# VHH binders against Rho GTPase-activating protein gacW (gacW), part 6

Target 1, 182 residues: Rho GTPase-activating protein gacW (gacW), of Dictyostelium discoideum (Social amoeba) (q54g18r699to880)
Amino acid sequence: VTLTDKAQINASTIELPPLVSRSIDLLMEQGISSVGIFRTCASATALKKIKTRFEAGEDIDLKAENVDVDTVAGVLKSYFRELPNPIFPENLHEYFFQAMRQSSNEEIIQSLKDIIDQLSPLECKMIKKLFHLLHLISLEKDVNMMSPENIAICWAPTFFRSFASELLPINSFMIVNYFDIF
Key: E = the ipSAE of ESMFold2; O = the ipSAE of OpenDDE; V2 = 0.75 times the mean of E and O plus 0.25 times the DockQ between their complexes.

## First folded at step 1 (VHH)

Design d02 (framework vhh_5c3l_4)
Fold by ESMFold2-Fast, scan of step 1:
Structure d02 (fold): chain B 182 residues (1-182), chain A 120 residues (1-120)
Amino acid sequence: as target 1 above (182 residues)
Amino acid sequence: QVQLQESGGGLVQPGGSLRLSCAASGFTFSDYYMSWVRQAPGKGLEVVSDISSSGSTITYADSVKGRFTISRDNAKNTLYLQMNSLKPEDTAVYYCARDLEYGSGWFDSRGPGTQVTVSS
């Protein structure tokens, strides 16, 4: 039993914030084939309105209210962008650079699993669900125009903040190799 | 199709001034953060300045702070860089770039660039 497996098991008992879980669920249902998902800009006003309602504890049915897919994608990205620390904080960046220097995919995967093990159980649960969504979007790149690299471009600044452009390749690798890493 | 086209580069003496312009088309210019990025001979890309969609948030690299001024005209879909007190170290190809996330240093799109040479 690795520390990574143990952390993921513990995370299974933790509830995700409704903003995160409901946004991901809607995007899995309606957003997977949306052209330019996460790249297309949402209205700042529409995004703030929905986010404020979630923060007030409102029980929002995004589907029943016909909330625009790009608005939901924007709300989800905004949540991660506004975390006090990025989901992959700066103290972990040296380990991502070390992972990128490995010669085999097996070594890169193991390095990434070791990095993820350092996240909290809640953070592990959130990123596992998020990367599952990103992986599914990447599988439909021929219709949605969102390759793993394009998705990484949209998300790396939010995930890492510092060194986002340098860490693009490893972010893309994580999207492609979701089932081996998470 | 996103298109960015720089103009205004040239040869100037140290202490001189240049004004760069970038004409943007193929996207809603007023929705995006925009950046000026440069590449000096034998060096990597350096983010010179960026500006928010509304123009209310602006940053500068320490190397150009106090000398360069970024601005935008959303009605004309145009980004500007006013460069004063130019130094030989400012010699570079200058690119207009669309920054998907403010301060990320990642650019979705950039123009072909305009050459700025500061020499006597």
Scores: ipSAE 0.000, ipTM 0.140, lowest interface PAE 13.1, mean pLDDT 83

Design d03 (framework vhh_5c3l_4)
Fold by ESMFold2-Fast, scan of step 1:
Structure d03 (fold): chain B 182 residues (1-182), chain A 121 residues (1-121)
Amino acid sequence: as target 1 above (182 residues)
Amino acid sequence: QVQLQESGGGLVQPGGSLRLSCAASGFTFDDYAMSWVRQAPGKGLEVVSDISWNSGSITYADSVKGRFTISRDNAKNTLYLQMNSLKPEDTAVYYCAKGEYDILTGYQDYRGPGTQVTVSS
């Protein structure tokens, strides 16, 4: 079995948290063209109710319950914000700064691939699926008003904590270059 | 440097009104959602209201619905909270916050120093 085959086997056996998988699936289907997605505030009450139900172990069919796109986006963003450590671990943030300083796009891409390779299989699966969603949203920027930069503004605090503003350009780069990195 | 400065707090009688303002600087104001958050004596933080970057989406805590109105002026980099029909239980320090405040985790980008609102006869 090759390293590639092992990676594929690991990916096929990893179950994402229902909150993450259900939220991303709904947003892929219904949220890509939503104006200001992730930027527009969800109802705090609606967000709390849905998030609390997932945390209680419920596997919610968000589509069947007609949960609105902004609530789902808020639930997904809140999940990643509340992780005890950011989805990109703090010890890897230095490597994102180093990636930004590379002279060519090819070198930046390789640096980012090296960072992603250090994540656990679950973290890799989550971040790959999340950035796929963010990439698709960015492609519809003329409709949804969410450029890669605007998406990065919404997500950088979640990914990079106190380094959000400094790492905004690399976050934007990853959204644009999803297929080359993930 | 991100700076948020609240003003407009004070002492008011039950049933009265106050208008809070938050002057923002050090970031592109119209790129971010903004929130008003409060903390009553001996209580935790409560999200009062959230407003999106373009005012297209607004939310309120159930405790303030129908009484409070959030608004923003992106040309002036200013966030507002109009508070009507004030009750003694509205007594709290009110904070202007950059970005969306996550009530479940306590996460927020940045919060100002706060302004005291006291509702008492």
Scores: ipSAE 0.013, ipTM 0.424, lowest interface PAE 7.8, mean pLDDT 85

Design d04 (framework vhh_5c3l_4)
Fold by ESMFold2-Fast, scan of step 1:
Structure d04 (fold): chain B 182 residues (1-182), chain A 120 residues (1-120)
Amino acid sequence: as target 1 above (182 residues)
Amino acid sequence: QVQLQESGGGLVQPGGSLRLSCAASGFTFSSYWMSWVRQAPGKGLEVVSDISGSGDSTTYADSVKGRFTISRDNAKNTLYLQMNSLKPEDTAVYYCATEGYYDSSGPDYRGPGTQVTVSS
């Protein structure tokens, strides 16, 4: 295998925004078993303070400052919600619908991989880390009450900027099949 | 605590218009995405439209695109839905909701609703 694509080479060295990487790391450590994670409303004041500090370029240690799990979850979700373009923009939605109409799980998985491969290296790295977190949360659904379906309800409008009901089972499929897709 | 209160529903003839309002309190309204969701008799919840905290981004269900317009006034903590060219199939209870409402059973993240009836 010989790599000549500089974009692919650069993907391996790309760093996530500190807001994204530090939020996910804290939630993986402290948030996986939190009841209603991503659904429970954070303190609006606390969320705004932390988000503004990250946007100002502050070096925030969320664990040392004892920032509550729901505030961290809210900051992370707000970041994706406010991206200029959603992670899965409208021009990709028909490909997602077509992927889900396939007859076998193997075909669905391959089609979803092909869609994700169209994202930028930064977007691919962010979504892989985020879906890993969402997968781990879904495994603890009996404790946290956050099934793949409940996570999809919270996150699909953010990922797709669409409330099409057909996107909910797509998002939940991606959460469940994380290791096969990402 | 989060409070949402809808108004502006009523009976209207097909082709008519209504403007719904939602008064919000108990949170920093401008920081949250807001949604209009509806439930027709015997049917599940349908998300009609949503709007970003700043108002710069909006989405619409295919069933209402080109007919409905979502907007907000952050200075007044108020969400709006302008409904034009109303059809009998738009008959539903309309709810104002915050992000993450969809699996909530409580009114804290959703208003009590306002009835819209489109009848000939």
Scores: ipSAE 0.000, ipTM 0.167, lowest interface PAE 10.7, mean pLDDT 82

Design d05 (framework vhh_5c3l_4)
Fold by ESMFold2-Fast, scan of step 1:
Structure d05 (fold): chain B 182 residues (1-182), chain A 119 residues (1-119)
Amino acid sequence: as target 1 above (182 residues)
Amino acid sequence: QVQLQESGGGLVQPGGSLRLSCAASGFTFSSYEMSWVRQAPGKGLEVVSDISYSGGSTTYADSVKGRFTISRDNAKNTLYLQMNSLKPEDTAVYYCAKSDEWYLGSDYRGPGTQVTVSS
């Protein structure tokens, strides 16, 4: 998902927070088939330890340290949940309602692209990478038991706050249609 | 089914040039942004260059900017990396991959082609 080739250039050179990039990388490599990924609760102690180390600027190799998949998933989800400003700004939430009421899938996709284009380059890069992970997890639903809807249930409160329940269908749509939207 | 096959690596002296190619099959090549990624001995993976699906937008790591040129031929399903003014620090295995998949593991990259720059 790029508004222009210039936006794509900026997104490509932007460095993601290490917590985000390293957790997504590990989950894409090792977490895709994990049963109940994002739904299963991580050890609170283990999650806090890893998160604190990232926040202290430690150079953590999650794979070399054999960090538990559910702990990594919990760290990633906690990061987005605890952002000072939500990853999808609250003023954009109404536009998601408008998107889900479009008459065709093509119109819904275009509306979602227009919403994403309102994000900063860093936010866009983070969301694109995150939804790619969520899409890959959804493809393995028969193994991991995490359908697009189940993933959306886990993430909608983080993305949409008070509108989580109402926007569940559009969140699910975004996971399914990742390649057309992002 | 996704297949990526790099070629064109070899041994060159500092200041030399090489052109790498990546033959892609098993997917709609023209619909994906592509990357060249390298791994130097004892180091992690580094994205060297990215190219948009149309070829209209490219990015380069600071270490190679001005020396390397990425391009693509969508009609031939082929990705290229023109490497000029090679330095010993460019010694690495070079992989091609879809821009948002190279980090998912070896199944999402080609087998790689070795580039060695030495005297």
Scores: ipSAE 0.000, ipTM 0.110, lowest interface PAE 17.0, mean pLDDT 84

Design d06 (framework vhh_5c3l_4)
Fold by ESMFold2-Fast, scan of step 1:
Structure d06 (fold): chain B 182 residues (1-182), chain A 122 residues (1-122)
Amino acid sequence: as target 1 above (182 residues)
Amino acid sequence: QVQLQESGGGLVQPGGSLRLSCAASGFTFSDYAMSWVRQAPGKGLEVVSDISWSGGSTTYADSVKGRFTISRDNAKNTLYLQMNSLKPEDTAVYYCAAGTDEWSNLFGPDYRGPGTQVTVSS
C-alpha cells in the first residue's frame, strides 16, 4: 500500500484481500475442529487452482463450491508465504528475539504490541484476524490435535523465514496470548 | 535447528529408476507435511509430490503422477521418493522440504535440504 492509498482509506473501511478474508471465515466456520489443520497436506493441484482463480479476481464462494478445508488452509498459508515482503518484515525479526528475552509475560506482551504497532493498518488487520483463527484452533487441541506449538511449527516458516526454528516459542506465545496482544 | 539431508541421486538411463531418501532432524518430523521439490537448469522450483504428517494422504504433480511414489517413516524421521520410468525432463536438483510451499518461483520452501542431483540421460 502506498502513502496515497493509505490516505484514501478510512480506518473503519479497510477491507482485507478476498482470499484472506474468505479463507479465514470458512476456516472459522468449518476448520476449527479439523484434525491436523494446517499440518495436513492439501492437494497441490487443487490449491494452485483456487489460488490462481483468486489472483484473477474471481468472486469465489468457498462454501458454495465445497472447497476442502485443507485446500483452504493451504491457500491461506501460501498467500502469506508468497507476499513480496513478509507479513512480519525481516527488519523486525530482531525485535522478536528481544521480546523472547524478557523475564515477565507482561514485558513480552508489551514488546509484541510494540512490534505490531510498526505494521501498516492493513497488515495489522490481517495479522489480528489470522491470529484470532490460530487461537481458536489451539483451544480445540484435544479434538484437532493442533496445540499452540504444532500451529507455530506450521506457520513459523511463513512468518520468520530462516529464523523460524529460533522464533517458535514466541510464535506459540502469540497464539496463546492473542487477547492480550491484539 | 532444522536439518534435512537428501541422498540417492545420480545418473540414470531413460526408463530407469531411483529412490531418494531424506533424513530429518532438529524438529518433530511427524508434525510436518513433507514435500519433494525440484529445480531443473534455468527453471523455477516445482513441487513434485507431498505427503501429510500421518502419511494418510499424498499428492503428485501431473508431470510425475503414476511414475513417482512418496512415502515416509515417522519412526526413522525419513522421507522417500521412489522414481520410476524416468525421463530426460526429470533432470533436476531434488530437495526435501518440510511443509508444502507450493509453486514458489522466487523462494524455496523455508525448511529445505541442500538437494541431490538427478540426471536422466543416455
Scores: ipSAE 0.000, ipTM 0.213, lowest interface PAE 10.9, mean pLDDT 82

Design d07 (framework vhh_5c3l_4; at its last look DockQ between E and O 0.01; V2 from the best seeds 0.00; counts 0 for: pae E 12.0 > 2, placed apart)
Fold by ESMFold2, look of step 2:
Structure d07 (fold): chain B 182 residues (1-182), chain A 120 residues (1-120)
Amino acid sequence: as target 1 above (182 residues)
Amino acid sequence: QVQLQESGGGLVQPGGSLRLSCAASGFTFSNYAMSWVRQAPGKGLEVVSDISESGGSTTYADSVKGRFTISRDNAKNTLYLQMNSLKPEDTAVYYCARGPYWDSEGLDYRGPGTQVTVSS
């Protein structure tokens, strides 16, 4: 049993898993200007210790423990990588491809909104918070070296559980147009 | 091409010390967390120690905590492991590895290893 399973059971009153909410909050506060965030590898042992504590049910105060930004980033990415089903499962991929074939950005945005609205309330809440972070990181690309395209390289395989190269521009488009889509 | 080259292994008596080095090339060393990983005779791989990109965060296996110190010099592209109070059970091949041990992408980049033998 994961923290996700507990949240799934109580879907009508949506609280984010502590791992997700705590990690995103710390990264919003301390990670936006970090060079190579999500691309740099975390310490293997630090990541394992934090993951083990979350999996044991602890709600860790990551700020109070001064957990390294790259460790928190790695923990957050690992959570999504280890989900039983990816956030954007294979049966949605053709809808994403079709959305990107629309004639205008406005039509693309509306099609993507329609796909996002099909996710569960918990999934929607998680990705709204996560993509907000990714958007903010992309705005600081001149400092952190993480353009929307670089973020997509790091995250698309996790979000879609696929290495199809056509997913990269979809992911980067959603990061850039966060406020219109989410 | 990513290259990691360990050195500094050898034969030492129990209670002795060794300092391992790992020279890195073919990638931007300062952008990656690094690990020391060991394999004792007849055993699987064990992550001994990790260090963050900047060197600001370090972690140790319980079996070596207080005896081993990981460090890095990003200007020289070099990773270090200071091993003190060595025990016969520390006998292993020691590998320098890029990235966390449970991230297969990171642990796919390791050097050929250096033998450490602690005689009893």
Scores: ipSAE 0.000, ipTM 0.126, lowest interface PAE 12.0, mean pLDDT 83
Fold by OpenDDE, look of step 2:
Structure d07 (fold): chain B 182 residues (1-182), chain A 120 residues (1-120)
Amino acid sequence: as target 1 above (182 residues)
Amino acid sequence: QVQLQESGGGLVQPGGSLRLSCAASGFTFSNYAMSWVRQAPGKGLEVVSDISESGGSTTYADSVKGRFTISRDNAKNTLYLQMNSLKPEDTAVYYCARGPYWDSEGLDYRGPGTQVTVSS
């Protein structure tokens, strides 16, 4: 068993917040082909209601309650937006910039892997699951009108905050090259 | 009730080929992206390949690129995985999953799996 394998096993024992896990699962099931997913504004009231319940410790069955995908998408995005620090903290932004300067996709990918490995196990697990969703959404861009670039535009402020615009290209790259990075 | 059933696994020598199938029922198959995932002994669940609802888009883990091909027949509610140039490291239980998903925590809809063993 390699060190990587051990890390993966350990990571598998880390539970994601129900909000993150349930939201992503629902979106993977029902949101991939939704036109304008993550671009369409959900009801603020509906979003708040769901968030409040999750924050209260409730493990909501979003599917059973027929919560619409835009609300779920909003809840998910809100969670990451409201983190004390961006999921990609500022101290890592320079590494993202360095990754962008690499001469080959392989080098970029390796740089990104190294960056991801600097996240906590929980953060790493959340990001992997999230970017899997984003990648899947991007695959249906002809249907949902959400290209990697469009998705990046939606999420970059949440991921990188002050450097969202500058890091858009690498964000898109991460979405497209999900399997190679994560 | 969502049901998935994998088949086609078995023992094969390195360099050999297998074709996995997944029969789906209990849901509108053509409305869902599908995935093949695998779990090797002592390892976590790994996503192998994804395919979009229509089959128009496919993606692969780096470890299987160029060797594996995911496809689907929506008319038959069947998912396929053509595995060529198999390697010992491909030994795992292979699952078809509706989602797709990359870990067991989120896998609400997965078949019982089919064993693939690559050995000399």
Scores: ipSAE 0.006, ipTM 0.294, lowest interface PAE 9.6, mean pLDDT 89
Fold by ESMFold2-Fast, scan of step 1:
Structure d07 (fold): chain B 182 residues (1-182), chain A 120 residues (1-120)
Amino acid sequence: as target 1 above (182 residues)
Amino acid sequence: QVQLQESGGGLVQPGGSLRLSCAASGFTFSNYAMSWVRQAPGKGLEVVSDISESGGSTTYADSVKGRFTISRDNAKNTLYLQMNSLKPEDTAVYYCARGPYWDSEGLDYRGPGTQVTVSS
């Protein structure tokens, strides 16, 4: 087996945090066509309550409790925003700039694959599942008003902090080219 | 660089009409959904209307449905808001915003705003 095969096998045995896995699953089922998904949550109090319950280890069934789609979206984004280190560590940000400078889409894709391979297996599994959701949302852009570029605006500060503005193009590229990169 | 510039605000009597424009530059306008957002005196920000990147889909706040119409001209990089049957409650600074409105830790590409005052 190759190194890539080993990493993929290891990732498949890792459980995502319940907040992440259950939020993404609900949004894939109910949130794909939601107008302005990942825009400011309608209730910051509701989002904090749900997030705190997940962090306390409660077994929350978001669908059974009829948790609002925008609240779930807010919980998911808040989780990534509040990570001690960005999901894409700051030391990797230079490599995203290098990827943007490549001359062909194939070279950009390979550079992005190389960056993702530097993440831990858990981080890689989380980011793959997240970008799959973001890709699916972008396909319904005429209904939900969330083009790859609009999604990138919502997520770039969480992914890239102070370089959010400069790395918007690579963020939207990753959303569009999900199947080639992840 | 990214710029949004609103125009068309002013003083109007109740029942009157105004047409707001937003000139966009520094980005590929046709790749973004756009919003009109307002802030009334002593109130928070309210999303008034959204329009998809193609202009094929629009949404409106309940407070303005049937009275306001959002539109865009992608060839001119311009967003519009036609406001009819204006009420004193519509008095606010109106902002053009890139994408469905983002105000929490996103890139705040919003114009400087244009004042709309509805008064007798």
Scores: ipSAE 0.060, ipTM 0.509, lowest interface PAE 6.8, mean pLDDT 85
ESMFold2 (binder alone), look of step 2: mean pLDDT 84; pTM 0.855

Design d08 (framework vhh_5c3l_4)
Fold by ESMFold2-Fast, scan of step 1:
Structure d08 (fold): chain B 182 residues (1-182), chain A 118 residues (1-118)
Amino acid sequence: as target 1 above (182 residues)
Amino acid sequence: QVQLQESGGGLVQPGGSLRLSCAASGFTFSSYDMSWVRQAPGKGLEVVSDISGYGGSTTYADSVKGRFTISRDNAKNTLYLQMNSLKPEDTAVYYCAKDLWEYGSDYRGPGTQVTVSS
């Protein structure tokens, strides 16, 4: 097995945190057409309660408990917001700016693939699953009112923390071009 | 019901300092991430800084890193922005926002004007 093959195998065998995997799965099933998903207010009490239970290691069935879509969306976003370092750390931001300066879509896509390859296997698996959800939401924009641009506005501060406004176009590009990048 | 009120803006010389405050009411302050956003004359909104509900995570725009510090006092329902080494480019209306990304810009305060001029 080559180093590349080892990295791919490791990525495919790692488990996502249950909070992340179960939240995304619920949102893919029930949240895709929800108006203003990720923008609509969640119950702060419900959000904290569910998040605390996941952190305590509870085996939570979000669907069986009829957890509100906006609460699940809030829990998922809060998880990424509270990571010690943003999922796209500051040392990678120069590469995102370089990607934005490329002249062709093919060059932008390759630059983004190169950036993603610098993340840990767990981080790669999480962002691939998350951007798949964001892409699906963007396809229903006429129903949910969440265009790629609106999704980017909601998520860029969480993804990048710094330079969020400057990186909105590349974040939007990644949502639209999910299948070519991830 | 949600109320956000900024204060502390004013006129200051380049290299000077200002501290902005935002008094929040009508919601459980500690449960929400808070942001400072600004709008320079004729330009769009720029997110300056974010702070998590617990205060354990902070972010800054590249333009203000090393110069601005965001903080909060959850017991007083107050958000702060300490602005040091001010530049003419920092001239803008500064807004306090209740998790701008999750709860929309409707939860933005009326703003406080900061003018940096010699």
Scores: ipSAE 0.000, ipTM 0.130, lowest interface PAE 14.7, mean pLDDT 82

Design d09 (framework vhh_5c3l_4)
Fold by ESMFold2-Fast, scan of step 1:
Order: structure tokens, then sequence, then C-alpha cells
Structure d09 (fold): chain B 182 residues (1-182), chain A 121 residues (1-121)
């Protein structure tokens, strides 16, 4: 795209899928202190029902319907796992590895920002909001038992479609340094 | 001292089944969420399944969903993994682990020595 087109894209209000925005909002309000959040999920049946209703375009109020935190967390994680392409596709993985080999945290942060800037505007908006939630969860690790490292263990396979252990410290670094990267 | 000891691994043919067990001691097992983690030759650690402290909630990696079932018996301080429809790709050392017991660890903070599962004809 041209500079003018890019500026127009940046100025526009991009709406997240309701499944993503409403799930994150519910979890920010009710889920950040939940023990083992994202690590365990409630019922596969409950998850399937809520997900199917969002996909059908239903206007779901998760709070009014008292949908449990683990079901909402499972729906959100399932959404990202089932994307046609992962948020961080294979062709970006070498850039992430190179970023982590930089000499200073400032250089690592700048390299990660450069990688994120390569994503589509919608993808950038989704991961910014999601990593904000993950950062907030990590701040309450003494209550919820979900450190940045533990969040990375359950989310890195979804973000990268890879179980390579090298990706775990990258994901945890991004969670910890949310405000500097996003 | 936290101790986790896996058992039940072995050689099995594709399509076969195995049941892994993990005996836990040195901590209040019923208060900890538990995981099964595996490592294939030359590859990193993969979390294959998690279970909440009560056993009410479970998750599975996409690679094993529908084939593996995690469960626990808090009265016996034992974690289980029922593995059905095994594939050659499931060949790995399987570890019983808690991943959130101590802060700042990317690897399992507490894990057993592992049990080898080999799926081959």
Amino acid sequence: as target 1 above (182 residues)
Amino acid sequence: QVQLQESGGGLVQPGGSLRLSCAASGFTFSEYAMSWVRQAPGKGLEVVSDISSSGGYTTYADSVKGRFTISRDNAKNTLYLQMNSLKPEDTAVYYCATLYSDFGEWSPQYRGPGTQVTVSS
C-alpha cells in the first residue's frame, strides 16, 4: 500500500470480531485472578455452543448470560488456534529468533516492534488487545498461578503453530514488556 | 521435597493404547493443577494436556485432542493420561509436571524423570 493508503488505514476504526472483543472484555473484568486461566477449560460442549453462536452472528452478552470464565477463555484461545494462518506465521519465526539475539533489551524491543508492524491492521489490533489481557493476568501471578512463562507455555503453540521451546522466552518477553512493544 | 514419578510407558504399535500414571508426593497434590508434557527426539517440550486441581477442567493440544484423556485421583495423589489411537508422531518422553509452582520458569518447575513412549511397528 501507498503512504496515503496506510495513513487512512491507521485512521480508520477497525472493529474486532465480537467473539474476540467480548471475550477479552469479560476476561479483563472477571478472569484475571482465575487460577490456571487459559491452561484449563470448562466444558467442550459449552465452548462449542458459545463459539457456534458467535459464528452465527448472535449478539451475545457473556456477562448477562453468566458464561463461566473458563468457557470464555477456551472460546478465545480456540478462535486463535483455528485461524487459517497463525498470528505469527512460520516465515516470521527467524525474525523473532534474530530479535532475541540482540545485545540490549532496547534493541530486542525495537526488533519485536518492527516484526509486529508487518502484521495487518486487524491482526495488530487483535494481538495488542490480547497481549494487554495476558500482561494483566501475569501481574496477578501470585493469585492466578499464571506467570509470563506459564502463559507462554499455553499460548505460544497457538500464536506460532509450533511447540519449539525457543519461542517460549520470546512470548514471555512480549507479555512482560507489553507497554514498550505494543 | 516435591517428587513426581511417571510410569506406564513402553513400546506399542500404531493404533494401540497406553495409560500413563504419575505418583506425586511432597506437596498437597489436590491444590495443584497438573500437566503432561512430552519431548520427541531432537525437539522442544510440548504441553499435551492440563487438568485443574479439582479435575473439573481439562485442555488438550490439537495434536492429541480426541485421542488422549487426562484425569486425576486426588485421594491417591495420582495423575493419569489415557492415550488411544497412538501414532508414530506420539513417540516421545512423557513428563508429569506442574508448570506454575514457581515463578520465572519457562520449563516445568517440577517434573518427573519421564517415561518413554515408542509407537512403532
Scores: ipSAE 0.000, ipTM 0.129, lowest interface PAE 14.2, mean pLDDT 82

Design d10 (framework vhh_5c3l_4)
Fold by ESMFold2-Fast, scan of step 1:
Structure d10 (fold): chain B 182 residues (1-182), chain A 121 residues (1-121)
Amino acid sequence: as target 1 above (182 residues)
Amino acid sequence: QVQLQESGGGLVQPGGSLRLSCAASGFTFSSYYMSWVRQAPGKGLEVVSDISGSGGSTTYADSVKGRFTISRDNAKNTLYLQMNSLKPEDTAVYYCAAEDYYGLWSGEDSRGPGTQVTVSS
């Protein structure tokens, strides 16, 4: 059994944290066409309250409670920002720089696949679902004003920390080329 | 540079009402969550209410829920707090604050100079 086969088997049995899965599901339903999604601010009080309730294991129905789309977006981004081990730890950043230096889109895509293959099965499942959402948002850019570049500006600090500005083009590339990479 | 200026504070008797205003400039007001934060004498800061950029979403601290109403007028770049059924424990300096993109209040640089509310007989 290869690493790929193990990841595929584990992905079928691994449940995403409810905060991640329910936030993404609500944003796919209500947030795709929201103007400035991920760019507009969330209430600090509302964000903290919802996040704390998820962390306490509450079965939160975001839709029934009419939670603001920007609050849900903020909760999701805060989750990834505050991970004890970042989804893309600093030791992977050099590989993203190397991917950016490739001469063809095919080589960039393969380099990105190799980076993602280094993540745990849970991390792979989370990042795949997240980039699917980001890709769908980017397709509605004429309505929501969130191009791949604008989405990358919002998410690069969360993914790449101090290298956010330098790795912004690869972040944008990953959003655009979701189906080729994930 | 975020610039915020509060007004409308004063002395009021228990059970009275006050309306606070905050004039905002130096940023795209309608894109920011805005909050009212207060500090009572000898106590820490308490976020009492928040409002989304569009005004469609509001939150309140349990201590003020049902008594205070936050609102905004984006055409005038102005935030409001309607305070009803005031109690002595509402005595505090009230600050208007702009929340950053992560929904965090960044402290002194993101709040106004404050307006004093005193509830006393």
Scores: ipSAE 0.012, ipTM 0.246, lowest interface PAE 9.0, mean pLDDT 83

